VHH binders against ATP-dependent (S)-NAD(P)H-hydrate dehydratase. Designs and how they scored, part 22

Target 1, 310 residues: ATP-dependent (S)-NAD(P)H-hydrate dehydratase, of Phaeodactylum tricornutum (b7fxe8)
Amino acid sequence: MKTWNDGKTIAIERCVLPLDASLHKGSSGRVGVLGGSARYTGAPYYAAMASLQAGADLAFVFCAQEATLPIKSYSPELMVAPVYSASDFDPVRLVDDMVNEIGDMLPKLHCLVVGPGLGRCPLVMKAVARVLELARSQQLHLVLDADALYMMSLPVYRSSLKGYDRLVLTPNVVEYQRLFPKSEDNNGESMEDASDEELAAATIVRKGAEDRIIVDQRQVMSCGEEGGLKRSGGIGDVLAGTLGTFTSWHAILLDREAVSTEDLPLSCWTACCAVKRATKRAFDDKRRAMTAPDVLHHLGQALDEMTRED

## First folded at step 5 (VHH)

Design c27 (from b19 with Y105D L106I T108E; framework vhh_7b2m_4)
Fold by ESMFold2-Fast, scan of step 5:
Structure c27 (fold): chain B 310 residues (1-310), chain A 124 residues (1-124)
Amino acid sequence: as target 1 above (310 residues)
Amino acid sequence: EVQLVESGGGLVQAGGSLRLSCAASGFTFSSNAVGWYRQAPGKQRVVVASISSGGSTKYSNSVKGRFTISRDNAKNTVYLQMNSLKPEDTAVYYCAAYDFWESGDIPEDEFDYWGQGTQVTVSS
């Protein structure tokens, strides 16, 4: 419905951090990715690499110790930090140590992406919930994807982010229904412990053939760019990481008083356009053989062409 | 532009039949697995049937023996033949496509392409 050409002038002005030769490393965005369990190492890698390919200076991955070596083996450009281990299980030490390790790094980040490859270990989720509360207290931009969306569907975690307007959620249609339960469970039980109001301040990126940007349950924008005919599971992770970069840029521009919090949906829309255009390019190149690494390869070129000033 | 459009829904009496169609435009089904989902009022969206690009089919237990999924790649259309309809089949039926042509099992929350849905109402 709406293509990049429809909104590129305002998006370049308000969402894209200008290239500046005077900036030192880290000034163009520092993105953290909290995820990566022993079984799911690809997802945080794709998210972190996407943030770098989209233009962030630094990407940090906070993951299970068991995930650390596999992720480091995928790319030397990522800064990978183990923040918990399943082998020495102590509930108090696991939660507190994990929160402290990540907490020390939060002031150095412009955005924290949470969820890619995270898994659903109850103690890890308790630590993540504490990290989200700490991030909110520091006004850190958050992008919640995958298993972090599952956490937000649980009443025990949902209320801690009530009213937080530096929050981006990236559900697909099924995840969206779990986050905003307007109907009874399959057993006829009401979803009375969940409240739509608790996430009303968040920017929702509802993924699909058209990505829909939703605020206060109203679709404010959509990305109708062609994304190609093949899906890879890793493309969702690429979107999460690209959102990490654009929300980092929003945080930087917000601190400079160049934009308002109401510009966050436009930043999310811009990220969606970049990923769809990269996916189309990758599909045109590889057709049936397209995978998430191919999308990563085309992301930088797609963004450069989107933002080039001649 | 990629679109999936469902059609063939409507009002039918118990014991009746309907044939749903899912037509793709800007998109070719021959490389994709396709699923039919339904959502009844007050309930979560659940899978009904799926078909791989190779023709392998799977059905939910509630529709086995009554529903048949098929594809016509030349017409770029997937069908759901619904026989012996029951009031419990009343729902909005959705078509979804995923690039998993070697398997008939499609993960529920992995779909990229969804149609708008078509209403099926089964009366007493």
Scores: ipSAE 0.000, ipTM 0.138, lowest interface PAE 19.3, mean pLDDT 81

Design c30 (from b19 with A33H S50T Y105S; framework vhh_7b2m_4)
Fold by ESMFold2-Fast, scan of step 5:
Structure c30 (fold): chain B 310 residues (1-310), chain A 124 residues (1-124)
Amino acid sequence: as target 1 above (310 residues)
Amino acid sequence: EVQLVESGGGLVQAGGSLRLSCAASGFTFSSNHVGWYRQAPGKQRVVVATISSGGSTKYSNSVKGRFTISRDNAKNTVYLQMNSLKPEDTAVYYCAAYDFWESGSLPTDEFDYWGQGTQVTVSS
């Protein structure tokens, strides 16, 4: 299954949350985005807005205090919570404060996207690792992108998610090789002291000209939808946020006993098709001038066309 | 425009050493992540070592302890110091650089720039 038309019938049935005008706000997905440092405010914004444009009802951003005002200035629709200070991180107190602040919100979320703009402060990563353990204990769907993928390349953090099957990782080819050094793509060459077993239960979205959906190092499907001829900054963040919505919908459908955990890869494939189609629409509209906000603008229309019943 | 040029390959005896260089031009080298990759005859290209813009390094298990990656931002150059070479290290070695997303996120889904490669042959 390479194009949306190849799999759309089963994907609409199993991955797309039906529209229901009678339901209250928040019932169609609540996505958290944990990321955003003082210098990288665009990434969590693009991810959070992508989740809303894809059809989630609510998006919550957990970020550095220094990132809070810039992100709020981009859109009033986002709920933004400062949970740490990137430059003033007290190792004794603030790790616990960050974990408690985010932890209080986890029960209200259907998915937590971690990594866009997060940075690599060791104390922030320590707090994030504890948040990931809390999320797992509550069976919360996780999408790990960007700096969270760097964390998963470190043995000390990877083991906490061993066997977790509500986990989506979004590596590019380089990040994939760091995560799975014993994979066939490495031709038997392994990297450092990485264990492939820890992440075997995760759904991997390996980004590329074709997005490959991989489980236990085996490709189970791919998205070969045509995107634009221009790659702009922030489009990976748009994918992470779109995955946040589709994994939220998977969580909701699991609670309704309408699907199984084995349908998560199909949900990820659907998100990839949506982003590729939005990117092509944006490129056809703007050509060389295309930027991530243009992809965001086209995301809702692309999904409407993909899922519309005639 | 954007170029990566590898040099320093050659023929060396087992147990010997080589230093590969990758010279970059046409982009802001200091902000890019850079890696060394190799491809042996009949095999796929695999990662050898990477170095981030901040200087953090990673190595494949087959070369850890023998190879050292480093960068000199003033010279727009990344180096791979290869010690205790083995016949199994015989390959074409490639330099690759990848840009950050606009937001400063990790490298994108494909390497933005690749060099032409430099041949390393280790005799026994």
Scores: ipSAE 0.000, ipTM 0.133, lowest interface PAE 16.7, mean pLDDT 81

Design c31 (framework vhh_7qbe_3)
Fold by ESMFold2-Fast, scan of step 5:
Formats: sequence, C-alpha cells, structure tokens
Structure c31 (fold): chain B 310 residues (1-310), chain A 122 residues (1-122)
Amino acid sequence: as target 1 above (310 residues)
Amino acid sequence: QLQLVESGGGLVQAGGSLRLSCTASGSTYAMGWFRQGPGKEREFVASISSSGGSTYYADSVKGRFTISRDNAKNTLYLQMNSLKSEDTAVYYCAAYDFWESGSLPTDEYDYWGKGTRVTVSS
C-alpha cells in the first residue's frame, strides 16, 4: 500500500476511532508529550497541537519550567506541566522529582510521545528512561522521536524496551543509521532490516519522501502520498503528534478488543497519510511560504476528507 | 575550563568541627560534596541547588553536616560538626553544568576538585 486510496477501507475500519455523540471529553484520546527545553519550545507545541488537530481530546505537555510560559502562550488548549528546572536544579533530586511528577499522569494517558525539544541533558535522559520503564509496566503506547531516538541509540537505554510491541520510533534516514548501524546502504539501496533484537518488536516509521513502516526488520508498508514541494521545519513534530493520536486510538480499540497489537503498523501508516495529505493541502494554499503551522491548520480537514464515506 | 579548589581540610579531634570551602573559577549550577575514605569507594556527602533553596544529605552525615553556598563569591561550604573517625577521607567538591554536560548519566557531576584531606583522630 502506497497511497491512502490503496488501504483506506481497512485503515478506517481498524485505525480510526468512530465519532460518537455520547463521548465525554478525554474518551477520544489523551496524549502526553514529554519534551520541551528552554531552547526548544516549538517542537513540543507542534507535536501536542498536531495530536489535538488529528482528533485527540486532550494533550498534556511535560517540559522544562523555563519552557512552560512560552508553550502556554502558543495555545491555551494545551495542558502544560513543568517537570524540571534547567536554571535551578538539584542533581540528586531531579530524576526522582521528574519521574514522580510525570508518573502521576501516566495512568490518565493513552499514548506518551517522547522527544520533541527534549534536549540531551544526562539527568533529564536518566529521568526519561525511568518514565519509559513505568510506561512499559503500565502497557502505555509510546512514540519516540527526536532526542528520544538519540537515547535509544545508547545501549544502556534501548535494552529496557526489548520486546515492547506498543512502541513506535520515528527516525529520519540519519537517525535510522544511528539506531541500526549494521543496516548497510548497498550502493544506494536501503537495507530494510532492523538487525537489532532490542527494538525488533517496535514499529519503525522511517521518514522520507516516502515514509516506510518497518516491523521485525522488514518494510511492511510505505506511504507514498504526495506531500508538497517544500519540506519545512516542524513537520516531523507534526507527524510525531499525529502518531500520538493514532496510537492512542489503537490503544482504545485494543482495549475494546476491536483490533490486535499487529494493527499498530497500519495505524502508523494512516498517520503518515494524514500528515502527507495535510502537507499537500498546506502547500497548495501557501506554496513557497508554507510552514509547519500551516500543516497543523490543514490536519483536521485532511483527516475529515480521508475518513468520509465516499 | 571551570576549576574547583577545595580548602579547610586538616587534622581534627573526634567530636570537633571543621569547615570546608570550595571556590569555583566561574558560575556553577548545582554543587555537592563527595568523600573517599581509606580503602573505600567514593561516596556522596551532600548537595545544594543553584539557588541554595534545596539541600540533600547522606544518612551518615544528616544532622551533623550543613551544606551552604555564597553565590556572590562562587563559594560552596561544608560545615562539619560532631566529627567521627569514620569521617576521615579526602573530600571533593563537585559542580554540575546543565548545558555543558554531554556525558552519559553514570556520573551526576561535570567538574571535580582535586580534594582536601580530613583526618579525625580518636
């Protein structure tokens, strides 16, 4: 399956949460975004807003205290929680305090997106690793992007997620090579095998002109939807947030026994199609002036068009 | 680039008091004291946040030692009271730079002094 039309019937049935007039707030997906340092406030905002625009009911951002006011200023729709301070911290207490603050919210989430704007502070990464272990113990769906992918390239962190099949990784080509250094590029031909038992159970969304969905060292699907002729900063964050919504919906449908864990790759493929279609709409509207906020603004309309019964 | 220099060590009788100082060559965030006794591994003693608003102590020194800082002087202090022979060690000052640290989280501090020796006689 290359385009949305190739797989839309099965994807609508298995990956899209039905609209229900009886739904209370929070029942259509609760997405957490763990990221946002003082220097990188846009990325968690784009991810969290993308989850709402894609159809999640609630989005929570766990970020640096220094990032809190800027992120709140971007949208009043986001529930923003400071979980550490970069300017006034105690290295002995930071890890436990951060884990406890985030840990209290994990049971209320359907998915946690980790990495947008996170940065690479070793104490923050240590706290994030413990949050990932808690999330796994609660069977919470995880989407790892950006700096969380850097963490997964480190042997000390990736082994804790061995065998975890509710895990989505969103590397670009460079990040993919860091995660799977034995995946040789054979004269321009991409090796499609993950070659790593620690991450073999994960669904890999390798971003590119065509997004490739890789499971257990094999490409199982690709999204060849036409995006736009411009790739701008922040669109990867929009994809991470959109994946947060579709993985949340997978979690909800899994709990209803309507789908299996093996349907997670299809959910990821559907999110890729939504973002590419939103990007195409944004490009048609703004042409060379297109930016990530334009993609955000078209995401809901793109998803509505995709899911209409035609 | 950043240097930490400890001072104030020496010989003291059991039950006595001693104050250690650590002067930093520049601005630091969180700071702490560690010690290594004869034939022992290096162990944590006390830490203090960048503002001085939060402190944490190892159980073995809690109630006897007080950590404090003077940010105007870039100086960290450890006031040691009711000293015991078990407190005999080389005491190290350590500092964390949130934005400079690129190390894996196996070591919680980026900068270390060369140490100051404390000997507690019976």
Scores: ipSAE 0.000, ipTM 0.287, lowest interface PAE 12.2, mean pLDDT 84

Design c32 (framework vhh_7n9e_1)
Fold by ESMFold2-Fast, scan of step 5:
Formats: C-alpha cells, sequence, structure tokens
Structure c32 (fold): chain B 310 residues (1-310), chain A 125 residues (1-125)
C-alpha cells in the first residue's frame, strides 16, 4: 500500500490546480455530470457536489426531466439541465434532442463524468454513446462510472473510445471482470467481442479496500489510505465527482503545458487519496451514523489539509 | 474484523500429502482472488499458488506445478491447497492472502489486502 505522504510532493506539483487571484468563476474547473434517471437522483447529486467540494468552480448536471427538481432541491449551487423525459418522450427524437442539448455544453467543460444514476434505457444509452464520441472529438476528459461502465462492457459502445488516453474508468471488482473478461476468470480463452485493446489507453481506477490505478492491464499506483470502517452508499459517486475535478485540473494544466497526458494516473491517485481521507474524517466524526453527505462536507477540509504547506 | 485462519499443517514424510485450509471471515470472500504463499526459515516469502474470485482461473509456481492443487468453496468462505508428493524443500510456514486483483503469473508479496498467520508444514527426508 501507498499513502498520501509517499507521493504528495509530486502530486501537489502536478495534480493540484494553484489558487490564483487572477482566476474568474469557471477557470478552476467546469465539471459536467451526465446521469440521473427518474429513480436515481442521489448519485448525480453526490458526484456533482463532490466536484464542487473538491475545488471545481462549476458543476453541470445533465439528467432526466423527472430528476431535475429533486436534484435542484438538494443544492442550489448546481446547474441542472433536463436533457430527456423518462415518462413523456418522443422516441423518434429522443436521441438527437439529447445529443444536441448536451453537445452545446461540451466545449464549456473541462471534464464530463458519465454514469451516476444513468440507468440502462436503450435510447438513452444510444444518446450517451454519441455524446462520448463528440467529447472524444473535442479532446474532453471523460470519467465513466456506474452504468457507463456497463455500456463499455458492450462491444458496440467501447470501440469508439479505442486509443483515447483522456479516459478514466472507475470499476469495482465485478465491473472490472465484465470490462476485461479475458484477464481474470477468462485468462487464456479466446473471446469473440472481448478486446483489451479497446480500453488499453484508459486509466482504470479499480475500487476496493485499496484503490488500484491500472493502465494497459498493469497496476501503476495504488491508494492504501485508511478510509474508515463504514461503507456507505454514495461514496462511489463522491469518488467519481472528485475524479471529475482532478481530471479537469489535469486538462487545465495540460493546456498550460505544465504536465503531460501521462500524469493522468497520478491525478486519479490523488483523487482517491482525497476521498479516502475525507471518508476517514467523516467516520471519525460520525462513526456508525456516517453517510455520503458527511463525506462531502469533509472533502474540502481533507483536500485543504493534503495541500497545505504547513 | 477481517480474519484469515490457516489449518492443516504438520509433519509429513517425503512423498506424502497434506491438505491446507484457510477459513475467511469479515469480508466478501467471493469478490477476492486468493493466494497461498510460503516462507522457509532464513528465506524471504515466495508465492505458491493463486485462484481467481470465481475459481475459474488458477496459477502455480514452477516448483509446485503438477504436485499442488488450489481450490475454493465460496459457499463456505474457504480456500484449500492440496499438496501431493511433498519434498523436504517444501518445508515452510504456509499462509493465505486475499487480494482484490487477480494476477495469473505472480503474487505481490508486500501489497495484499489481508494476510493469515500461517500454518507450519515440515517435510522429513
Amino acid sequence: as target 1 above (310 residues)
Amino acid sequence: DVQLVESGGGLVQAGGSLRLSCAASGFTFSSYAMYWGRQAPGKGREWVSGISSSGGSTAYASSVKGRFTISRDNAKNTLYLQMNNLKPEDTALYYCAAYDFWESGSLPTDEFDYWGQGTQVTVSS
């Protein structure tokens, strides 16, 4: 296991966006979250709020119309855009309308987090696949979690991201096996549609007791920070949103020529350390009563302590 | 409270057999790859065998391949190592380890999620 103290000097230099008095609102990271079906409003909220608490200036949520009011009610800081309706839609127009609504916003983002609360509606997944293609064409950083990982397990969707090195996937053990069936329980078997090459350029954050950062089937880093003794729903969404901020900062630092594309795994590792430290702070404060909102409230404090010179 | 408890070790003559067990508790056993490692007196840790979370994939060190068989029972949260044709060189403390990533060729000896205390195997010549 590696802890924050093992790598903090280089991580602060390469992954943390400096505070700058000349920056205006929006300049320290603009994160989009594409998710939030009618039934799953908490996940995109946790992801979007985590990006703000980690230090992004703006968070935009693209979700079902039915999810819009609940998400806005959780926090007025979020910019929430309904991009389809689950209960009142025109199936002939849904895909194109959704792609156009989201596509107009992509140039304004530094990172798009896809999957929290998304669901598995076939038409919505078709629209999301087209959004991912547009994002790639614009060199937009992508973080794929939850139902977006399910999409990437389907051959028809993963091919469009072949060779894309601004891509982060956040599978747990079960999701990882689904993404890479030739590696684990299918070692040595010929699989018709299971190409490891499609995702070889991606940075994989494999979640667990120790978070593992994997590139091209090889572990390059791990986060062994103590996270606390309680596992609560929504913490995975907090990680996805925190990754949204750190990948946004990576995009900004790339534009400034301050870092390389090969620093993306380090940015992901830093996000993992921040979430683990926030979770430990929240657990120490609330013990058995700890929930994802408690982790959110400690995320800014954890990051501040991680990055202070004192 | 994560625990891995090995059992089944003992003294056996060269050419004999032993079956080791590792009882796991406090984590979702079926989600973890499991490994057997060993440490002989005056030597460092070396890997012996590994098995994927489902039991569908296994791997063995060259020194034990063909003689040892790793298996698991996810319903019982138990890992096994069947050791046949034992040699004096197999004398070591045998321990099990849980790892949330399957590695088919090697066992990272310093980065496991959980370790057992070990069970001693002594093979007389």
Scores: ipSAE 0.000, ipTM 0.125, lowest interface PAE 19.3, mean pLDDT 82

Design c33 (framework vhh_7pa5_2)
Fold by ESMFold2-Fast, scan of step 5:
Structure c33 (fold): chain B 310 residues (1-310), chain A 125 residues (1-125)
Amino acid sequence: as target 1 above (310 residues)
Amino acid sequence: QVQLVESGGGMVQPGGSLRLSCAASGFTFSSYAMSWVRRAPGKGPEWVSTISSSGGSTSYADSVKGRFTISRDNAKNTLYLQMNSLKPEDTALYYCAAYDFWESGSLPTDEFDYWGQGTQVTVSS
């Protein structure tokens, strides 16, 4: 399947949460976004808003205290929770405090998106690694993007998600090469990493002009939808958030025994089609002036068009 | 048909200089930010430098700051990297890469739309 029309029938059946007039708030997906440092507030905002625009009911942002006010100023619809402070940070207690605050919310989420705006502070990464272990123990769907992908390139963090099949990674070409180095590029020092057992169970969304869905180093699907002639900053964040919604819907449908774990790649492919179609609509509307907020504006419209039966 | 073609690589002794060029075609070069990314033998890709679409802003990796200068000629659709005071650690395949102007607070990841095939730089005595 290369275009939405190639797979839309099965994708609507297996990846799109049916509308139900009796559903209460939170039943159509609760997405958490763990990211947002003092310097990088736009990325978690774009991811969280994309999840809402794609059809999730609730979006929570777990971020630096210094990021809280800027993110709240972008949209009052986001539930923003500070989980650490760069200014008042206690290096002895930061990890435990951050893990406890996020950990209390994990049972209420259907998916946790990790990485947008996160940064690479060693103590924050250590806390995030413990959050990932907690999420795994609770069978929570995970979408790792941006600096969370950097964490997965480090052996100390990579092994903690070995065999986890409710895991989505969203590398671009450069990030993919760091996660899965070729055997000819690895000398004797790193040859043991050439056959990647740790991430074999994960669904990989390799971003590009054509998005490739990869499982156990094998391409199982691709999204060849035309995204438009210009790409703006933040579209990767929009994809991460849209994946948050579709993985949440996979979690809900899996709990209802309506789908299997093997349907997760199809959910990821559907999210890719939605973002490409939204980007094309935004580009057709704004041309060179297109920015990530324009893609957000068109995301709901694109998904409505994609998922309408009659 | 998008193409990025690097040139100017070669062998040079430590302390020497090289100038890399990247010829772009098939897209509106003046609308894209441009980067140089390198891959040393046995290592992952390392971001080296970026230049904004207008050429008004530049950034450099700490390992090359003060030694390398990125520039562009939008009239010729060409990107340059002037490399001075070269070290053996600069030995790598150098790639030209294109991406949109960074307008959001998104993480500075190496998210590139288009890549060249690379040009080899070898610094040895």
Scores: ipSAE 0.000, ipTM 0.122, lowest interface PAE 20.1, mean pLDDT 82

Design c34 (framework vhh_8fcz_2)
Fold by ESMFold2-Fast, scan of step 5:
Structure c34 (fold): chain B 310 residues (1-310), chain A 125 residues (1-125)
Amino acid sequence: as target 1 above (310 residues)
Amino acid sequence: QVQLVESGGGLVQPGGSLRLSCAASGFTFSSYAMNWVRQPPGKGLEWVSGISSSGGSTTYADSVEGRFTIIRDNDKKMVYLQMTSLKTEDTAVYYCAAYDFWESGSLPTDEFDYEGQGTQVTVSS
C-alpha cells in the first residue's frame, strides 16, 4: 500500500475509532506528551495539539516547570503539568519525584508520546527511562520521537524496551542511521555487530518524502501520499501527536478485542497518510507561507474526508 | 561559536587510571550542564556521566559508578573525567557535551550534539 486509497477500507475498519454519541469524555483517546524543556516549548505544543486535532479527547503535556507557562499560553485546551524544575531540582529526589508525578497519570492515558522538546539533561533522561519501564509494565502504547530517539541510540537505554511490541519510533533518515548503524567497508569489514535485536518488536516510522513503516528490519508498508513542497518546522511534531491519537485508538480497539497487536503498523501508516494529506492541503492553501499551525488547521479536515468516503 | 575540545586520552593497562579534560568556549559555561559520552569500537554512543551547571550534582551510568568522577571548574571553563579501575570495556572515543542550550548555528549538522573528534581511550595489556 502506497496511497490512502490503496488501504482505506481496511484502515477505516481497523484503525479509526468510530464517532459514537454514547462515548464519555476521554473515551476517544487520552494522549500524554512527555517533553518540553525551558528552551523547547513549541514541539510538545504541536504534538499535543495535533493529537486533539486528529480526534483525541484529551491531551496532557508533562514538561519542565519553566516550560509550563509558555506551553499553556499557546492554547488553553492543553492540560499542562510541570514534572520537574531545572532551577530547584534535588538530584537525590529529582528522578523519583518526576517518575511519581508522571506515574500517577499513566493509568489514565491510552498513549504516551515521549521526546518532543524533551532535551537531553542526564537526570531527566534517567527519570524518563523509569517512566518508559513503568509504561511498559502497564502495557501503555509508546511513541518515541526527537530526544527520546536520542535516548534509544544510547546503549544504556536501548535495551530497556527490548521485545516491547506496543512501541513506535519515528526517526528521520539521520536518526534512523544512528539507531541502526550499518556500514560495510569496501574491504569487507562488517558493522553487522551493531545489534538491531533490541528494537525488533517496535514499529518504526521512518520519515521522508515517502514514509516507510518497518518492523524487524522489514518494510511492511509505505505512505507515498503527496505532501507539500515546503518542509516546515514542527511537522515532525504534528506527526508524533497524530501517531499518539492513532496508537491510542489502537489501544482502545485492542482492549475491545476488535483488532490485534499486529495492526499497530497499519495505525501508524494511517497517521502518516493523514499528516501528508493535511500538509498537501495546507501547502495548496498557503504555498511558501505554510507553517505547522496551517498543517494543524487542515488535519481535522483531512481526517474527516479520509474517513467519510466509506 | 560553541566549541568543546577533549584531551587526555591514551593507552592504559587494565586497572589503570586516566584523566580526561574538556575545554569549553563560545557559550555561558556556568549555565549549562556538562556530560561525558563515549563510543566504543563498533557500537553506538553511550552516556557516561553528567554534572550540573554549579557542579553541586553529579550522576553516572551504572557501568562506571564508583570508578569515574566528573568535576568542573567554571572559572576555567573546564570539565574533567577522572577514570580509575579501567576495564577493557571502557575502550572508546570519549566526547564532552553540553545539552539543550547550545547556541543557534554552532551545532553540528550531525545529530550528535558535541563538537570535535573526542579523545581516544584504549585499555589494553
Scores: ipSAE 0.000, ipTM 0.156, lowest interface PAE 16.0, mean pLDDT 80

